# VHH binders against Aspartate dehydrogenase domain-containing protein (ASPDH): the designs that were tried, part 1

Scores and structures below are computed, not measured.

Target 1, 283 residues: Aspartate dehydrogenase domain-containing protein (ASPDH), of Homo sapiens (Human) (a6nd91)
Amino acid sequence: MADRGPWRVGVVGYGRLGQSLVSRLLAQGPELGLELVFVWNRDPGRMAGSVPPSLQLQNLAALGERRPDLVVEVAHPKIIHESGAQILRHANLLVGSPSALSDQTTERQLLEASQHWDHAVFVARGALWGAEDIRRLDAAGGLRSLRVTMATHPDGFRLEGPLAAAHSPGPCTVLYEGPVRGLCPFAPRNSNTMAAAALAAPSLGFDGVIGVLVADTSLTDMHVVDVELSGPRGPTGRSFAVHTRRENPAEPGAVTGSATVTAFWQSLLACCQLPSRPGIHLC
Unless a header shows other numbers, all headers, positions and changes below count from the first letter of the chain; Kabat numbers aren't used for antibody chains.
F, E and O stand for the ipSAE by ESMFold2-Fast, ESMFold2 and OpenDDE, each averaged over both directions (binder to target, target to binder). V2 = 0.75 x the mean of E and O + 0.25 x the DockQ between their complexes.
[cut] stands for letters that were removed.
Atom coordinates printed by the task and the answers are left out, and those that the model quotes come from them; centres of patches stay.

## First folded at step 3 (VHH)

Design Ba1 (from B02 with S31D; framework vhh_nb_b201)
Fold by ESMFold2-Fast, scan of step 3:
Structure Ba1 (fold): chain B 283 residues (1-283), chain A 118 residues (1-118)
Amino acid sequence: as target 1 above (283 residues)
Amino acid sequence: QVQLQESGGGLVQAGGSLRLSCAASGFTFSDYAMGWYRQAPGKEREFVATITSGGETYYADSVKGRFTISRDNAKNTVYLQMNSLKPEDTAVYYCARDFGDYEWFDYWGQGTQVTVSS
């Protein structure tokens, strides 16, 4: 009888989400058959006093020495661009920054590494409610449009380039409306739910799924994600349509709502139970 | 409109002390982690210290035992007390706002120069 021992987990990134995952892995991991084998952060000083020194990884390139089964990325899209393929040489990868996959070169490199090393790329569904239903609808040829709107307090956005110069003079301002691919480079932290939607709907993809960012000063304690989808026109002129609204409690200025942190923990647990098949999979 | 304004930099002899201050406005200060970073000429910006909204503090190994970060929520101000200064501490020091979500400091001050002479 084969005994594989605990599932070995590495965590890349030690911001609020990383801190929450590391805390849960240390407290609950052993009884769930999980062992935390390393934590890496660009600024190692952030781990001081909270991560045991033996678990701190100084150089991400040395991750193979820790023999992880799963590496969880909760840092930044740049880590996926720079190190994703290298991680896949050693372990399955749970991508917390799926906006990185809007870059076609990055997606290609991850898929090639995934196939070559026989490791899975998992994408956390995050705040995207109904991701599995969207995936099934799309696979059946029943999806014609998908629009994802993220509304949050202006302080909750981490915007770059042209979007960083956008003004929010009114109480409710649309900062972006267009294809998700055009949004991801300039809102890498705030477009992750939309990137997950593009990955759930490959017939539309990053160029067909519409992302909308709304700055709403009244949203002092929550983020709102609205998902609107439609199918083909029926004989009555009506289309199948679904509208969902998810309200995620969030501390003022937080990028990640509390419900999303809990959802990411469930995604991590799900990844350990899913088959390690090459390719990109939602969990 | 978020603003961070550093002060307290200057020229100091090795072994001396400086206290940096960062006055914050345009957001609910008590809800955010605040940090200090520094950048020496020709080098990348490096982490120095952070203090969470809950008051927990974290330091770069190079400054542990010498620097102390603190905050005054009533004054919307974060401080960096720098003791036993070394020539290697010479840099522009930046105040940064972060809620601690990711490795992302989203707002930076304009910086204050610290020069430590041998």
Scores: ipSAE 0.013, ipTM 0.271, lowest interface PAE 8.3, mean pLDDT 84

Design Ba10 (from B02 with R97A F105Y; framework vhh_nb_b201)
Fold by ESMFold2-Fast, scan of step 3:
Structure Ba10 (fold): chain B 283 residues (1-283), chain A 118 residues (1-118)
Amino acid sequence: as target 1 above (283 residues)
Amino acid sequence: QVQLQESGGGLVQAGGSLRLSCAASGFTFSSYAMGWYRQAPGKEREFVATITSGGETYYADSVKGRFTISRDNAKNTVYLQMNSLKPEDTAVYYCAADFGDYEWYDYWGQGTQVTVSS
């Protein structure tokens, strides 16, 4: 087994997720064979005092100069839309905003760049517990329906367009119920788990997986993800069914639960162990 | 539900001072980082300052030493004290709530105009 030297990691986005990843890469990266080579943020002032100036990348288009092996996106779907293909010219890409892949043009551009440059597109599974079981069930032809419901306090939603206008205060309000593809453009932060589900179940995809957003004022410190799936009717006339409920502690009003930040670090580590095969892969 | 309302803008002479305020409602103010951005005519929106939920502050190099960001959690208000104002500081100033998970500020106020005359 040859020593490849350190994997060169670039981080795009310096919000809470980016800050956690950068801190861990600086403190633990060297012992894990990882070297942080740049951090980029749209607002460079946010990196002041915490990111060494030599690691700050001023222009994302210049990322190739840092020779990354992996670029981690923890910024916004717009970065994937605008720069995803350019990143794939130079490195594997870990997408932290998989709602971007609900846009068919973006998905095609990333797949084309992935194949042309022989780099992988990895998608963080986020809060989707049991993602690999869903994928395996789907690959075996055993999946007929998949419904993912996210319930959180209204302060935890970041809604755009028609969904922002439709928000009605109440103790428990269904904000959306329908195909994940229709949700992602208007809830880019809150639909990432559902986008991961659509990618885990390619037989259904973004048009077949049902996403549900529920605003529940009683969930002041908790995000709840319910996953309901069914298989084909069996010989006894019963359908296979699985229902899971994941309760994830979250600070009041936070979009991402506390456990998800730690889970994203594990997704980053997993990308370094997976083959750099073209295409889109969950990690 | 979420509202951010800026105030305190106006016309001021070069070398003068202004204090901007941003009143926030509809979310748990004390749990979020708050920031100020500005946009001059014909230019992109520019970062000015941010204050974390814990009170740590960060500034753009162009305003460092002249501007001070602060917050009052009891009043759900963030402030920007602007000293030694220059004509180049002329812009619409926007308050933003940074809910922290990703880089993108999710909520913006309508803005308040600051005009610095030479």
Scores: ipSAE 0.016, ipTM 0.353, lowest interface PAE 6.1, mean pLDDT 85

Design Ba2 (from B02 with F27R S31D; framework vhh_nb_b201)
Fold by ESMFold2-Fast, scan of step 3:
Structure Ba2 (fold): chain B 283 residues (1-283), chain A 118 residues (1-118)
Amino acid sequence: as target 1 above (283 residues)
Amino acid sequence: QVQLQESGGGLVQAGGSLRLSCAASGRTFSDYAMGWYRQAPGKEREFVATITSGGETYYADSVKGRFTISRDNAKNTVYLQMNSLKPEDTAVYYCARDFGDYEWFDYWGQGTQVTVSS
């Protein structure tokens, strides 16, 4: 009575993020009312010696047999593109690669599956500090602009297409400045925070939120995320404005900082406490 | 950063064998899992085999019993021994190394073409 049984959690992806989540779920999950029911990775060899064989899922399409309540994606945007709707048939989905949602077809398919199967799509906020404040401000009609700048050493970027051809001629180079939608396809691993910002501010969305990528050779062990927002002009001609700077320690060349890994665990815990209502929601 | 260079591909008759090699440079090779992926004409890239830093091996069901992955840490090289080749094994074969942050391997090799004729 009034005591929910364990939330059944599946993990998709076994890189650094997936490894951390699986370790925490095995060590702390039972005490938190969570049960790990499967781990899937495209390359099963990454799970060798660390994931119990009984928890290894060989075919992602068979995930329904494990009866998950929540599936956590910590793999790649392609998983969301190819399998997101299928996952939503069985469980709520926590998206670790929200850059996938910059693709309008993918977003539409996830929303349709979410509504049809009555499951939630959750998006991890990642390195986005103040995501709920942004969401609340936007819902109140108080948001006019939102700009998210990510700066890191060039070795910390994983860029594709036109951005891969860009060189860093100086010690501090702006690689991109424009709508988040134009950035996500070419920086899928480095634009997740900006995608989360676009989802936090639906009045602006992927076309109205501005993303900026800065290659800074002095940031050898750190990622910096600056969030700048403004509201409408007030009676004195001044606008409400907020500027936050988040400094994330990271190993040289790493895509994700250590603080981001910890924040993702908190997102997973938050999803298990939120109502499972259709649509896309930040956690 | 790591650069990967594949070699050993070619034309072979059905039932034949080929041995692919992938030479890695840059960061410490022995600390990473290494894998082979392939892409047939008009198809998506698919997993073939992987070998962990500890030497444990995993294979796609389509190649189990026919292909063997191995590594030589002293030479920073990973190998794929392909036996009993079938026409459906025709593809460009890519060597991959994991970044450690996500499950997606970097395909930093240019690939090596394997063509299996009847």
Scores: ipSAE 0.014, ipTM 0.274, lowest interface PAE 6.8, mean pLDDT 83

Design Ba3 (from B02 with S31Y; framework vhh_nb_b201)
Fold by ESMFold2-Fast, scan of step 3:
Structure Ba3 (fold): chain B 283 residues (1-283), chain A 118 residues (1-118)
Amino acid sequence: as target 1 above (283 residues)
Amino acid sequence: QVQLQESGGGLVQAGGSLRLSCAASGFTFSYYAMGWYRQAPGKEREFVATITSGGETYYADSVKGRFTISRDNAKNTVYLQMNSLKPEDTAVYYCARDFGDYEWFDYWGQGTQVTVSS
């Protein structure tokens, strides 16, 4: 940006988030010192008519040929599991699917590659409001509990494995309540905010932060994220407590709300301003 | 219980047309992107077309200009209009709930056979 050539950005994934990011990178990237150098999607046909053929990457393994400075993952946790370490050989990585980091082997491999190749792993905070406040509170030893509840219309969930068999017999049904680690493999899109919360609160982590998924049939045009936290009991018998509620407009059945797309763009811009230091960093 | 049921397959001469239908039940159809995939014997399933909940359409290069995907939310049905059919279009065609993301298909139909004779 400041005193360098364009920051070279590759985008992995061309779903709703990827389409928005590619559009913004093409329209606004050059004036912000960003150059889109490739777009990859497992089904290349999805890029037809929207992505210039010269920017389409046929084989993700060949990404090094495009010389990216930052690769943005807006595809699926499987990409992080299978290719995250290889991407870190060439570039900083912005993880759009932080639920992948609930797998301890994946987290370890990314940290090792990050240190070896001297590249940063950035995690988009998604719908998590107040991530920096949570991180600072935890660092000061002031955090004792953190609970993140995501409520959507049942058709807004994209669930796998045991959670895909769950049904919503009532108008408001709790599909899961427990450690974030147990949720992430089976709700990889709907648990990203909770994964970000676990990463913001390392004293609790994926095993201590509680994630709750609620299917609410009244939520036809929004997703709701409630963050509840508490500190230790003070001398007066009261605990420090914070409750935030984020209402995010979403089209019927959408997994990703409109405000989340804008927040992700801001995360991408923040990655270009933050030091490219090894390790996992929220943005 | 989610179900996807294809119909409209059959035998057709090269240059001919077929219209495939996929009737969906057990979910709020209008909320989901829907897609068509095909598989010839001994080959992997390949993408054909997708239509988003908002109506935007995407096609594989091999079918672009010849095939048209559409949906009728009132009938919970997605369609694939196939024109100018070629022998290489011969495959079993599958309807799927397609979220537009990498490997995110949670339900597939049983498939319908399309055979294009030379």
Scores: ipSAE 0.011, ipTM 0.351, lowest interface PAE 8.9, mean pLDDT 84

Design Ba4 (from B02 with S31K; framework vhh_nb_b201)
Fold by ESMFold2-Fast, scan of step 3:
Structure Ba4 (fold): chain B 283 residues (1-283), chain A 118 residues (1-118)
Amino acid sequence: as target 1 above (283 residues)
Amino acid sequence: QVQLQESGGGLVQAGGSLRLSCAASGFTFSKYAMGWYRQAPGKEREFVATITSGGETYYADSVKGRFTISRDNAKNTVYLQMNSLKPEDTAVYYCARDFGDYEWFDYWGQGTQVTVSS
């Protein structure tokens, strides 16, 4: 797929998603013009026996020695906070933990590094249905409100800080309702879809997009994502409006399923074909 | 509330075997990956093994071929069969619930002591 040598890919994180990506890159990468150049994981023991020793990166700070064109983050928001700007000195970055971008310092540092080194920050759209439609609508000036509600069984939430003390006294309890920016630090795993929505709608952003977390005890094996958006008032007094409901089979512990892995693989492939423009872009 | 309770630790001679058990409660056990970590005095916690909800297993290099992780969803229990034990396996062994994605362990047991004499 490239006119020069292979596109050099590094993978950061070797959990379920990382393992699937590494397996695909080793099996299918060469035919697609991709070369896996390193895999890094916080616990290197997991890579033993499955990742060739020559591909194992012991110190993430040494990633430049592997000369990657794209680094894929499938680890944790902390990696983006601590190493995102350093990665951008060497390569384009595909962010798997977009909740990290709700932190203004992190977003600023990534944008500054992106501009300085002429590398792109890509964000996987993940579970956000209609991300491209939202982005186009917003670019055309047609978006006035965007609200994303995620409902899961209480056991599917991993909440911190003020949200960790939240109670679920009924069968359906609203745990949070407000700007996405206020949610992301306290629900880093459960807010990624909402972070993607904020990035898809830059006119609203993290402060204008509304995120809602709902604990619903009936959703034992499913996540539900409702997206409500509206446009400006028309001549008849009516506003354009869309309401979508996406029902995704999922484990109560938010385990990454094969459908999510396949979607992320497509995001990775798309990043290799998109222009390496500075800034933050959905793929 | 989530609870993880380890058992099966003890004193064993080098070359011997032990089987650790971890009884889980307060969540739908079959839906979560489960793991074992260990910590020797004065050292950080070290990964030992994990088993996914689907039954796939992963091991640290230091224990591959000697340890086997397994689970019994009917009993809400995860096991660690430890064979060919070495003095360097001496540690407190912790059971942990894996959130699944990106190797995030969110709940830990209190631990069970394993001592391997030379």
Scores: ipSAE 0.014, ipTM 0.295, lowest interface PAE 7.3, mean pLDDT 85

Design Ba5 (from B02 with F99Y; framework vhh_nb_b201)
Fold by ESMFold2-Fast, scan of step 3:
Structure Ba5 (fold): chain B 283 residues (1-283), chain A 118 residues (1-118)
Amino acid sequence: as target 1 above (283 residues)
Amino acid sequence: QVQLQESGGGLVQAGGSLRLSCAASGFTFSSYAMGWYRQAPGKEREFVATITSGGETYYADSVKGRFTISRDNAKNTVYLQMNSLKPEDTAVYYCARDYGDYEWFDYWGQGTQVTVSS
């Protein structure tokens, strides 16, 4: 598109990720054809002194007045549940909390709004290496199983409900093994990569993709993500299979490493270059 | 499932002290940042203090040097020690859990009333 105007970006959430994105948009945005048009945070006091007052949005419902092309959610699944459809009325949406899409009602509402308003729902792929290859393989009917295992130091997990209560302090403990849908409500921060995998493999989805959480006390400075997939049995009796292991440096106790901030910035840039097509798309 | 319950509010004279407690359940308490907010009559809810999972503390300028936030991970409890109280500190005080790295407070307690008389 030979549009001379900049791509107008709004940021929802001003925590660690939001602060990094806003800083980059202000420093690098103009040269990349991007214009930051608003920043919203539930507590506006957190933006004082760092976000220009003219860019601060007081009421999220008024976002249409800023005419965004893309709204980036780096806040909370609750924003997606409560405001995702309203955002899609005005702009494309980059979802930073894809675990929210494990809720079937939320996914349906976003898809309906996306189709009605002709705006895209983008999902940051996070730590999922090979997401595009998984998507293509699944589209071709070549995927039969997909298993994503996340191993980290126990202090790196943000767990709720039965996962918090059932935690065992053994040196290497499997905290969960089962469908991704059963994991997301109780580990919303630690299941985002698995949610991305479920979205990359719609033939399996949230009910067919297997998520595994492993607490490993020896992993003091990294997170490990293992992806195992297989295709159908071929004429020779062999199945197509891929095994990948991603070792991602992380500070002790961190749920996200520095690579996550950089990956999110790249997802934002990718959204601005991808077609604005209705539906849910990984970036 | 997630529950936050405040206690320790009450009536106190200007210059006095109160200690608020917030008992948490239903999540891995030690892994989350916890915070305190307050809402005075006719005003919007404002930030008071936060404590990270690592123990780092941050305060609003209006309470800095007078209030101290702390936590006891063994008891799943966060505290707010309020010293040198002023009439303008009169508010309902809310305990909140931070959603990981986003500094988004996703669960809130019911609040506890603090009234500071002149």
Scores: ipSAE 0.012, ipTM 0.437, lowest interface PAE 8.9, mean pLDDT 85

Design Ba6 (from B02 with G100S; framework vhh_nb_b201)
Fold by ESMFold2-Fast, scan of step 3:
Structure Ba6 (fold): chain B 283 residues (1-283), chain A 118 residues (1-118)
Amino acid sequence: as target 1 above (283 residues)
Amino acid sequence: QVQLQESGGGLVQAGGSLRLSCAASGFTFSSYAMGWYRQAPGKEREFVATITSGGETYYADSVKGRFTISRDNAKNTVYLQMNSLKPEDTAVYYCARDFSDYEWFDYWGQGTQVTVSS
């Protein structure tokens, strides 16, 4: 796995995604050159019976004592806001809640800490199919628009603030359409793919990438992510355009589909092979 | 709108038992993890137990072996069976809807008082 020997991995968050990652790290980590050194969860009782007591971290602020090389955040944007810079003091950080980066103060603090301590901020691509192609197209100056639509059964959404005060939805209702920056504070769990898209397309960013949330009561067993992009208008009046549709099987009411959980594990493995250079990088 | 209503609290002597219920409405109950928290006077809110949509259960060390969380999806109700109660269990008990993917409780009930006398 990693050429520098065992990578010391800490996991922050022990919900469904965190449980899957911890289970894999304990069962498969040693053969892949990974060592789990701590698991932290706001509710430590959740770890009882499944996480060895010696691996349970009582206070996140004490993470440096475990000497991690990589800390994986699979908890909540608030952890990134409150502890991201402190984590970067000790380790590379894999952000599972990239919607946190829609806050300019948080992004600035992470970039400053990243540069000061010479550690990388990695962002999991999640359900964003074609992230590398989007990044390359944008770097070449060939991207003019990017629109990411997430359609999910209403029970799969976790909405806050104005979005939580739901209007009467029909069978298929658009809950939001606008800049990703305006969405992230009120849909921190359901906007992560769109945040990844904004980070993949820095020429557009959080203010130029359009995010769309659709509540569709017929989607009882899957989440759908549509990515639409266009390039500049050509001489014939046509623009380069790409439209992809990703269908992710999901348990009823789940925020995260099964394909996304698997993709996150691959992101964890990938960031262990990437250079530990300052800045924010997709994996 | 989402509503969570606790019941079953009261006064009980040490060593006794109580069964708390939480009736949920306004969402697809079977799709969500549910949990119980408690808050004693002058203390922070403490985790007690959670049950996932799939039926897996997790408990705080202080209550393990004494409390049992369960759910009845047909009745949209989550339960907390509390056995071998101690004076230290005296608190207001809150029902909560749980984000099992990310470990975040987004809706809370009003709470039900449990008082354990010595």
Scores: ipSAE 0.014, ipTM 0.332, lowest interface PAE 7.1, mean pLDDT 84

Design Ba7 (from B02 with D101E; framework vhh_nb_b201)
Fold by ESMFold2-Fast, scan of step 3:
Structure Ba7 (fold): chain B 283 residues (1-283), chain A 118 residues (1-118)
Amino acid sequence: as target 1 above (283 residues)
Amino acid sequence: QVQLQESGGGLVQAGGSLRLSCAASGFTFSSYAMGWYRQAPGKEREFVATITSGGETYYADSVKGRFTISRDNAKNTVYLQMNSLKPEDTAVYYCARDFGEYEWFDYWGQGTQVTVSS
């Protein structure tokens, strides 16, 4: 949309990813036809000294007053659960926490709001390599299985509930192996790539895509994402298969790798060029 | 007027079998993927199985090898054959229409209760 005026962008969440996006929007936004109109964070003190006071939004419910075209969520699945439909009343929504969509009530509410208000829900693909190829393969009926393994140093995990009590003996431990839906509530920050995979493969979805979490003490400066997929078995008993491995540099203890930050910025730019059609779309 | 009507639920003992049916009307059935989902009390609604318009089938790992989804386009009906039933399969089973364009469920049936006793 090069012929439109400035694309008005709101950012929800001011953690590492949010800070990177806000910095880029302030430094490069005007030249790219983007205008940052608000930044919101649950704890507004985190924005002190780095976000201009005029851009700080104190109450997320007042976002409509800033007239955003796109709201970018880089906070937490709880924001999508609690405020996603309200955001869609005013703007397109780029979801940075797609693990929220493992909750069917949330997915339904977003789809209903998207259709009612004629705004798009975009999902950032994050560290998922080959998302478009997975989508095309699934649409053609050629996908039988999809398995996504995330390996990181134990200090890089932010686990809840039963997974928070998981013991990590030895140098390499499988913490979870099963449907992505069973993982997302207990690893909301570490399952986003797997949630994106479930969204890329709707024939399998959150219950058919297998997510695996591996604690590996040797991975002090990177996260590793392995994607394994297969098609139907042929007459010879063989299936075609694709295996990819992505090594994603990350600071010790970081949840989000550097490559994911760059990919998210590109997803944000893509949202301004893609048609704003109702529904959930990968970007 | 899109309608989905499930039937075939009931009480069954562990190890038993049930066949669920979903009669569809109000749309071109053969053009849509159809799926079965289930919801147990206090739990999120979960995927069970789907069948594409082309006849490809996909299953949740918990039911793979035990459940079979099929369709009859002449009757506008999708089926779920459930074998080797377990107590953890106890749920309300829903039939759903999937357009395949990230509008994953635009219509759901009323559901049919399946109860598996130990």
Scores: ipSAE 0.000, ipTM 0.100, lowest interface PAE 18.4, mean pLDDT 83

Design Ba8 (from B02 with E103D; framework vhh_nb_b201)
Fold by ESMFold2-Fast, scan of step 3:
Structure Ba8 (fold): chain B 283 residues (1-283), chain A 118 residues (1-118)
Amino acid sequence: as target 1 above (283 residues)
Amino acid sequence: QVQLQESGGGLVQAGGSLRLSCAASGFTFSSYAMGWYRQAPGKEREFVATITSGGETYYADSVKGRFTISRDNAKNTVYLQMNSLKPEDTAVYYCARDFGDYDWFDYWGQGTQVTVSS
């Protein structure tokens, strides 16, 4: 809508990323046309000293009472699985945990709710540099392969199931290499960039995009994301190819680096300026 | 399967001490922050203490100076040393895993009862 008051933003999750977003929304939001209308966290205790009581939402189901235009999920894939469709009844949704969309039932339910209520599902591109170029290349039929490699210190991984038993016998160990769909359930935090890549390249999707996790003991203060893609072979036998490397400073053992926090803030701002069109969109 | 199993609860007199343990399995324990919460009958679940993957600790004001949280990554165990116990500390104590950074506790143990008499 062209002639509207401030964009009403709700934040779900008050971990490191949520705290940064809430702080920015309170300090910079008003001058950017944004109004923070609620903050929800499963445990409200951490909000007690830093979030005004009037902005604290006790039950997520009551979010409609705050009349949000955008709800930002910076909590857990479980929120997307359990509450994503209900959130879409009231507002656009910015998904901070896109690994949740590797579950086909969840993706279907969000798309159905998005269409029914005429609200957008936005996915933060996170550490995925060149997401829009990947999307355009894929839409033109020019993408044949996409490989996303995340390298971090072993202490930076949050792994479950079969991946939790993996160990790093050398300075650089490949913990996983395969379809992104097989990775997301066991590395929900460390696979978000790869999930964004799968969503940017629907011709390949979660089953065609290759995700690689590398434990590198030398990466004590940064995370590295390498994106490799190729197009079809041309008349000369050569294919179009792109390789990007993103270095993201991080505290030792942290999952989310400072550059990722800044990128997420830019995703939030972008969502507020994009049309509320149904479907799943990267921002 | 992610599992958290508490132990060490029991009946103790005011002024006494207890040490709670939480054995964890099914995830990269050393990479997660771990916490303790408690719930008294008819009350909301309340925060007690947390320890980050890097060893930084945080406590509720009601337990500061009396309780100490610690971890042993070799044993996949988080501990809560409770000293100078008060009747007000009576509750079921729950071990919890923080999903990655602070405050999204995604797995919880079954709880262990702590009863402080007199």
Scores: ipSAE 0.030, ipTM 0.525, lowest interface PAE 6.7, mean pLDDT 86

